Miniprotein binders against a2bj90. Designs and how they scored, part 46

Target 1, 235 residues: a2bj90
Amino acid sequence: MSRSARRKTSALNTVLRVVEVFASIQGEGPFTGTYSVFVRLAGCNLRCPFCDTRYAWSLEAGKPLGVEELVEEIARYEPSLVVITGGEPLLQRHPLNSLVEGLESLGLRVQLETNGILPAPARDEQLWRVYHVVSPKDVPVRVPGAKLHPSWVDYARATGRAWFKFLVANEQHVREVAEYVAKLGIPRSRVYIMPLTPEKLDMKELLELHSRIASLAVKWRLNFSPRLHLLVQLP

## First folded at step 20 (miniprotein)

Design QZ4
Fold by OpenDDE base, look of step 22:
Structure QZ4 (fold): chain B 235 residues (1-235), chain A 99 residues (1-99)
Amino acid sequence: as target 1 above (235 residues)
Amino acid sequence: SEFLRIAKIYQRAAERALRKGDYDKAVYYLYLVAELAEEKGDLELAIEYLEKAAEIAQRANLRELEALVYDLLARVYEALGDKEKAEEYRRKAEEIREG
């Protein structure tokens, strides 16, 4: 391989397609309430009917940003957590590992949001060191083309740095989640259920969905994830 | 009832999606209303929502979502004891997945 080909591959590993960068509160999962910088990456391998971030589905919806520039931008917010989300962040795995390396070098905590279709991080990836919230789209929500990669269960067991956040709309969904995680050997302490919330709900509707799913979480002995940012009207 | 309130949330969301031309979202939210109706034991109401969901999916060429709707139709008709219709919808779902 020529020096030019290595330089082009190295340059490709240093650029991310980014939709948006913003500061807010982590509204979901085990880090709920944490002051966070969100990095929404472009591109998704799914087309979830209920997706509230459809604008991030295309890679072309993101702007190319250098990893170094992005690290500097994130650091200016002095975040308690960096949340990497998007469509599917792991579509940009190579530059994402470089981003994680840069952020960790500054002592920043990183949490990835993923749909779990792509393989979990390997031990030699920088991504191995960060926290992961895996949101499967096969169970219970049955998104076409969704399948949880089995390596996420192994990663969770090996590292203790993964949680599973399931979207649920009814009690049957909660049952299916309980059965699914039992079958996979995922500890219930690592399982969150979150209400599937349509866009443009009023506060009464939003609270009704939260109340119902929270009650089911208690009944089924699962953790509850709010959509706190929606409840407090933050981005 | 709590059920009716939750069902109405997804129903209104489906209606908003239809008005925007978000047919995939509309089909899926009608599917969620049907699952809630099934959970309540209102199988006739579940069928009504699923038939509407299937019609929209078919018109919008949303084949995978159409198959998902047919899976639930098959399950609901089986629960009603209509084995013939249950098998019809199983076949329809399979035809979409094999094609």
Scores: ipSAE 0.908, ipTM 0.959, lowest interface PAE 0.5, mean pLDDT 95
Fold by ESMFold2, look of step 21:
Structure QZ4 (fold): chain B 235 residues (1-235), chain A 99 residues (1-99)
Amino acid sequence: as target 1 above (235 residues)
Amino acid sequence: SEFLRIAKIYQRAAERALRKGDYDKAVYYLYLVAELAEEKGDLELAIEYLEKAAEIAQRANLRELEALVYDLLARVYEALGDKEKAEEYRRKAEEIREG
């Protein structure tokens, strides 16, 4: 079977449970401002009290989509970045690797968003080549059941393709992040702090949180992540 | 002040969550208000918010969040110098996590 035929056959045989696909800008982390297509996969291994995408928690919230059809849908947007998010995308690890293969074959750049509980990619996975933004939920936000798998630090060191993004609400949180990343050996250049942002804030409230956390990022010499899509009212 | 404005944001978020029946959000946002009060040095205010959060968590059967609230109560009482209360709340949190 030719390489093209083998790829199509593999993608057709693999199914993902997908909640939504939409175009927007990446509003957070190192790729902030990039025209992106978001693929929200169903299922999550956490129940964060502040989660604003609770509709994606159950695997049953997603519709089954073949990987090949999903790749074609994504490609029609002509994205600068494909953001795979969820829930927790690594709960669908096997078909996710197939999706990444299909997207890479078209030259599309891929970023994964993960809470880091499941292990980082192995060298023989397509996900090994993907960019990752890892958002631990054990520190400082203390979500029950959250724990960063140590392989993410090893992966970041080996590949340079992982960044760590932390929700924070106050300076004590930022101090905890600084201590946490120092203990794990994560360099500051790979660390982002982001305001923990409740739903339905008005613009003045949004700017107040952003200003406070940005000021703390400068003080603590960490990178700042906005929630830019909220500021510009995009999904 | 900036501190008071930030605390009010989370307080209003907790109120909105309560109206919607999102009790886990409400507990968590009240917990954040208490952390901000603690950071300001208003330990009595922190306790007031934490006791409200604990009541909501108990009524809604949110055991893991209740334990989180007890963790902070322990820390605040330690800062007040009340080691007996601090240990009491640490034990309560441990009991929830041990099952």
Scores: ipSAE 0.885, ipTM 0.943, lowest interface PAE 0.6, mean pLDDT 93
Fold by ESMFold2, fold request of step 24:
Structure QZ4 (fold): chain B 235 residues (1-235), chain A 99 residues (1-99)
Amino acid sequence: as target 1 above (235 residues)
Amino acid sequence: SEFLRIAKIYQRAAERALRKGDYDKAVYYLYLVAELAEEKGDLELAIEYLEKAAEIAQRANLRELEALVYDLLARVYEALGDKEKAEEYRRKAEEIREG
């Protein structure tokens, strides 16, 4: 089969386990404020105690959707950004690469959210060309089983398409992030700290956490990530 | 004070998690309250919250979180100058991770 035929066959035969597809605003990280379509993939390789999307942990939670049908559904929203999230989307790496191919063929911009345990994209993957926000869970939040794969740092340096976002609750956490990224050689321009935000906070509590962590971001000269969708009450 | 306001946010979150039976969330949020207490030098308060977190983790069979709680207990007792208790909790955490 020709190169073109092999690619078409792969896309047609690929199914993703999808928990939900919805339009909203990207509320976190470098793309905060962007009109986005979120695709939440099922399955996760972590059980973070603070996770607010536990309903996506099991692959069973996902509905099987064909990649071509999913691309068309996403396209109808006319998004400025397609955010692939989950669980951990890289658990469905092969069909995810097919989805990215379909979205890029329509000129749609894609961002992946990952906990960084699985390796960064290889140069021959469609995922190589998209944006990545990597949220390590080993430091400072110490989730058991978490460890950032070192290839993400190499990928960020080679492509300029990865940023690192860390949940923090206090200044000790911010100090740990600063030490961690310095040891890994991650420039602070690529680093975001974000308030570790329990569910069901009222607006006063949300603003208090945001204010504290934003002040620490300024003090430590790191970028701040809000949870903007929570502040404006969007999904 | 800002410390008290932030600590109360996580304390209330732990209470909500307990009421829902989300014991891993409850343990983790109590752990965060203890970290905040430690940051402000209130080591006695840190131990209080950590002992509560350990009890919940043990009852709910949350072994990895129990070990995390013991790590912080060891650090807090080291800061208090109680090296014997600090080593005791380091060993307890190691035993969970090995067994």
Scores: ipSAE 0.886, ipTM 0.946, lowest interface PAE 0.6, mean pLDDT 93
Fold by OpenDDE base, look of step 20:
Structure QZ4 (fold): chain B 235 residues (1-235), chain A 99 residues (1-99)
Amino acid sequence: as target 1 above (235 residues)
Amino acid sequence: SEFLRIAKIYQRAAERALRKGDYDKAVYYLYLVAELAEEKGDLELAIEYLEKAAEIAQRANLRELEALVYDLLARVYEALGDKEKAEEYRRKAEEIREG
């Protein structure tokens, strides 16, 4: 392999397409309330009808950023957690592993948000060490082309570093989640249900959806994920 | 009722999506209203929303969402005891997925 080919492969592993970097509070899942830096990566393998981040669907919507530069930018915020999100972060798996390595070298905690379509991290990946919140789009929300990769169940069992966050709109969805996780052998303690919130709700509508789904979470003995950032009007 | 309030939230969201030309979002939110109607046993109301969702999906060439709507139509018609309509919509969904 020529020196030019090695430099091109090295360069491809060190650049991410990034839509935005911002500080906020993690509003969702097991880390709700944590002061976090969000890294929204570009590109998605889904087209969820209810997606609130459609601007991140194209890889071209992101700017190319070097991993080292991005690590330095993140570190300046002194975050309690780094949340890697986007369209689907695992579409940029190679440079993402390099990013995780850089962040962990600084002692920063990292959480990935993924739709779970792509395979879970392997033991030799830096991504194996981080926290994952998997948000399946097959059950119950039936997004076309969505299917949870079975390796996420194995990863969750092996590491204890995965949680599953399901979008729900009604009690049938909550039932389907309960049945689905039971069938897959996912412990209920690792399952979160979150209200499917349309865009541009008023606070009354937003609270009503939260209240309904929280009550269903208690009834069905599942964890509840708020959308806390929306409730407190943060990004 | 709480149900009617929640259904109205998704209905209004569908209407906003239609006004913006977000047809995929509109279809999907109408589908969610239909699921709520089904949950309450108002199968006629579920059909009304699903027919509207199907019409929008067809016009916007949203074939995968159209098939999703047909799956729920088939289920609702089966629950009504209309096996002929249920099979019609199963076939329509299959034709979209095989094509």
Scores: ipSAE 0.907, ipTM 0.959, lowest interface PAE 0.5, mean pLDDT 95
Fold by ESMFold2, look of step 20:
Structure QZ4 (fold): chain B 235 residues (1-235), chain A 99 residues (1-99)
Amino acid sequence: as target 1 above (235 residues)
Amino acid sequence: SEFLRIAKIYQRAAERALRKGDYDKAVYYLYLVAELAEEKGDLELAIEYLEKAAEIAQRANLRELEALVYDLLARVYEALGDKEKAEEYRRKAEEIREG
């Protein structure tokens, strides 16, 4: 037995704290409509008042799962996309890189959802090769301590594998997003605005919010993100 | 009236959040109603919703949200031409963030 073999076995036995794993449709952002498996990791570095996944805020909300077992579970769904979300998945960066390695070895496409506070992947991380949807929470929704790390813009330019998605409720928010992305040098083709959607809306209310924000996206020449899973009543 | 329909969505969401005891959601959704009123130019209505949001934030000890509400109150009073009130609310927000 070699040191290399022991090290690889140990890395593949790395543990993630996982809240839930389920199949659904990616309802948001550039991959909207894709048959996906969602892996919700525990822990978040924000406490957004509008968060609809508060059950994932605490690391204690997740159960420990081995990366090898998790890869096998995900693969059985035969997903077109694996969406890693949370809380904030980058709080578990080291075992997350191990998960990505396992998924990549099976040829599975991976997308990460992040609030962008922690730095973008380095070139030597497995996360460097996956797709990222970055959702800043300081502008326009004004969550304290939610400053986007500047490395995400550099990463997007270098790789073409990042998009930026902003929750908005009104035209002033859209104006703020437009100013913010222009200042950072983020091209409009990489920017999505998405309706800030309270829980328990009926279908008429959902449609009205979608229609309003979609109209603003056209007016401001930004991409629109639905919450398609809500419109079609999927998790 | 698109404004009325959208504002009512967030107002109802705030009411549901209050009944459920989710006071931070309630404050935030009332804040959004106030932003919509401001966008329409109804500054008095914006203040009405913001004062309600501030009361809830104070009672629930939601200091960061209270400061956010004061930021918007300051902006709305500035737009109304009441610079004394605008400065008062800026000071209140700053005091919370320093503490």
Scores: ipSAE 0.885, ipTM 0.945, lowest interface PAE 0.6, mean pLDDT 93

Design QZ4
Fold by OpenDDE base, look of step 23:
Structure QZ4 (fold): chain B 235 residues (1-235), chain A 99 residues (1-99)
Amino acid sequence: as target 1 above (235 residues)
Amino acid sequence: SEFLRIAKIYQRAAERALRKGDYDKAVYYLYLVAELAEEKGDLELAIEYLEKAAEIAQRANLRELEALVYDLLARVYEALGDKEKAEEYRRKAEEIREG
């Protein structure tokens, strides 16, 4: 294949559908407390009943943005981490690899948030090099159509750059997570449980849910993910 | 109790969802209240919430969520020792998934 054909295929993979770009604190998972730029990509392959970002479900909800322009926008915030999230970022896998290449060329650290339905990165993808927080929606929350792709377990074992963050509402959910990760051979040190929080809670309600799930995390010897951004009233 | 506080959080969330016409969210939050009731051992309360969840799911044509509700109904009735109702709800869930 000629150098021209590789350049034309690279040019088609240079536009992302982006819902929003903003600076905040990473509130969830292993990078909690990190000053981050969030890139919320449009489109999702799920329709989770509890989703707080339903506005990102359609690809049409995002604006087309060039990868180069997006890299420049992100760099102006001087982030300690770039968090790529959305509906499901891996629906835009090709231009997302180009984005990661651009960000890594500037020495920026990148974290992807994914529901884990689509295959993990292959070794030849730029996405192979970044951090991943996988949030399965099959266990324990039983979202219709959700299934963790098995390649994420292999990726986690091969790279050490993946964590698994599970939404939980009760102790049965925590038990199911413990059994599920044991069956898959995922180390408990890579597992986070996070409270399933409805929208528009008051601070007392929000703290009650955090307190309960944190106590269960200690009991079950799992890591706890807060929703720190909600607790400190950041985006 | 801690149970009542947490159950009331999800119950109020379901009620807010119903008022907005977010029927999928309402069904799912009622389902979470039922799971908390089951965890506490209040199986009658679990059934009450699941019957309400099933009714909303059926009216809103939320077939996959309806099947999820029937799975939990089957489990709760099995725990009550009502094997006949447990099997009825297992069949109802299967019929939705095969159709």
Scores: ipSAE 0.901, ipTM 0.957, lowest interface PAE 0.5, mean pLDDT 95
Fold by OpenDDE base, fold request of step 24:
Structure QZ4 (fold): chain B 235 residues (1-235), chain A 99 residues (1-99)
Amino acid sequence: as target 1 above (235 residues)
Amino acid sequence: SEFLRIAKIYQRAAERALRKGDYDKAVYYLYLVAELAEEKGDLELAIEYLEKAAEIAQRANLRELEALVYDLLARVYEALGDKEKAEEYRRKAEEIREG
């Protein structure tokens, strides 16, 4: 490989397509309540009908940002956690590993949100070291083209740094999640169910969905993930 | 009932999606209402919502979501004991996925 090809590959590993960067509270999963900076990456390998971030589906919807510049921007917020989300962050896997390296060098904790379609991190990736919340879209919500990559189960077992957050709308969904995680050998302590909330709900409607799914979580002995940011009217 | 309140949330969401032209969202939220109806044993109501979901999916050329609707129609008709319609909708879903 020529010196020019290595320089082009190094330059591709230093730029991310970013939709938005903002500070808020992590409203979902095992880190609920944590003061966080959210980095929403552009591009998605799904077209979920219920997606509330459709503006992030195209890579072109993001602005190109240097990894170093992005690390400096994030660090100014003094976050307790950096949440990397998007459409699908792992579509930008190479520069994302460089971002994680930069953030970890500052002692910042990182949590990735992924749909779990792409392979889990390998041991030689910087992404191996961070926390992952995998949100499968095959079970129970049956998004076309969604399939959980089996390597996420192995990663969860090997590292203890993965959780699985399932969107659910009814008791059948909760049953399917319970059966699915049992079949895959995923410990129930790593499983969260979260209400599938349509856009433009009022607070009464939001609370009704949360109350129903929380009750089902107790019944089925699963962890409950709120959408806390929606309940407290934060981004 | 809690069921009727939750069903109405997704129904209203589907109606908002239709008015906006978000047909994929509309189909999917009608599908979720049908699953709630099935959960409560109101299989006739489930069919009504699924037929409406199928109509929208077909008109909008949302073939993968149309197949998802047909999967649930097949399951609901099987639960009603109508094996002929269950097989018809199973075949329709397969034809979409193989085409």
Scores: ipSAE 0.908, ipTM 0.960, lowest interface PAE 0.5, mean pLDDT 95

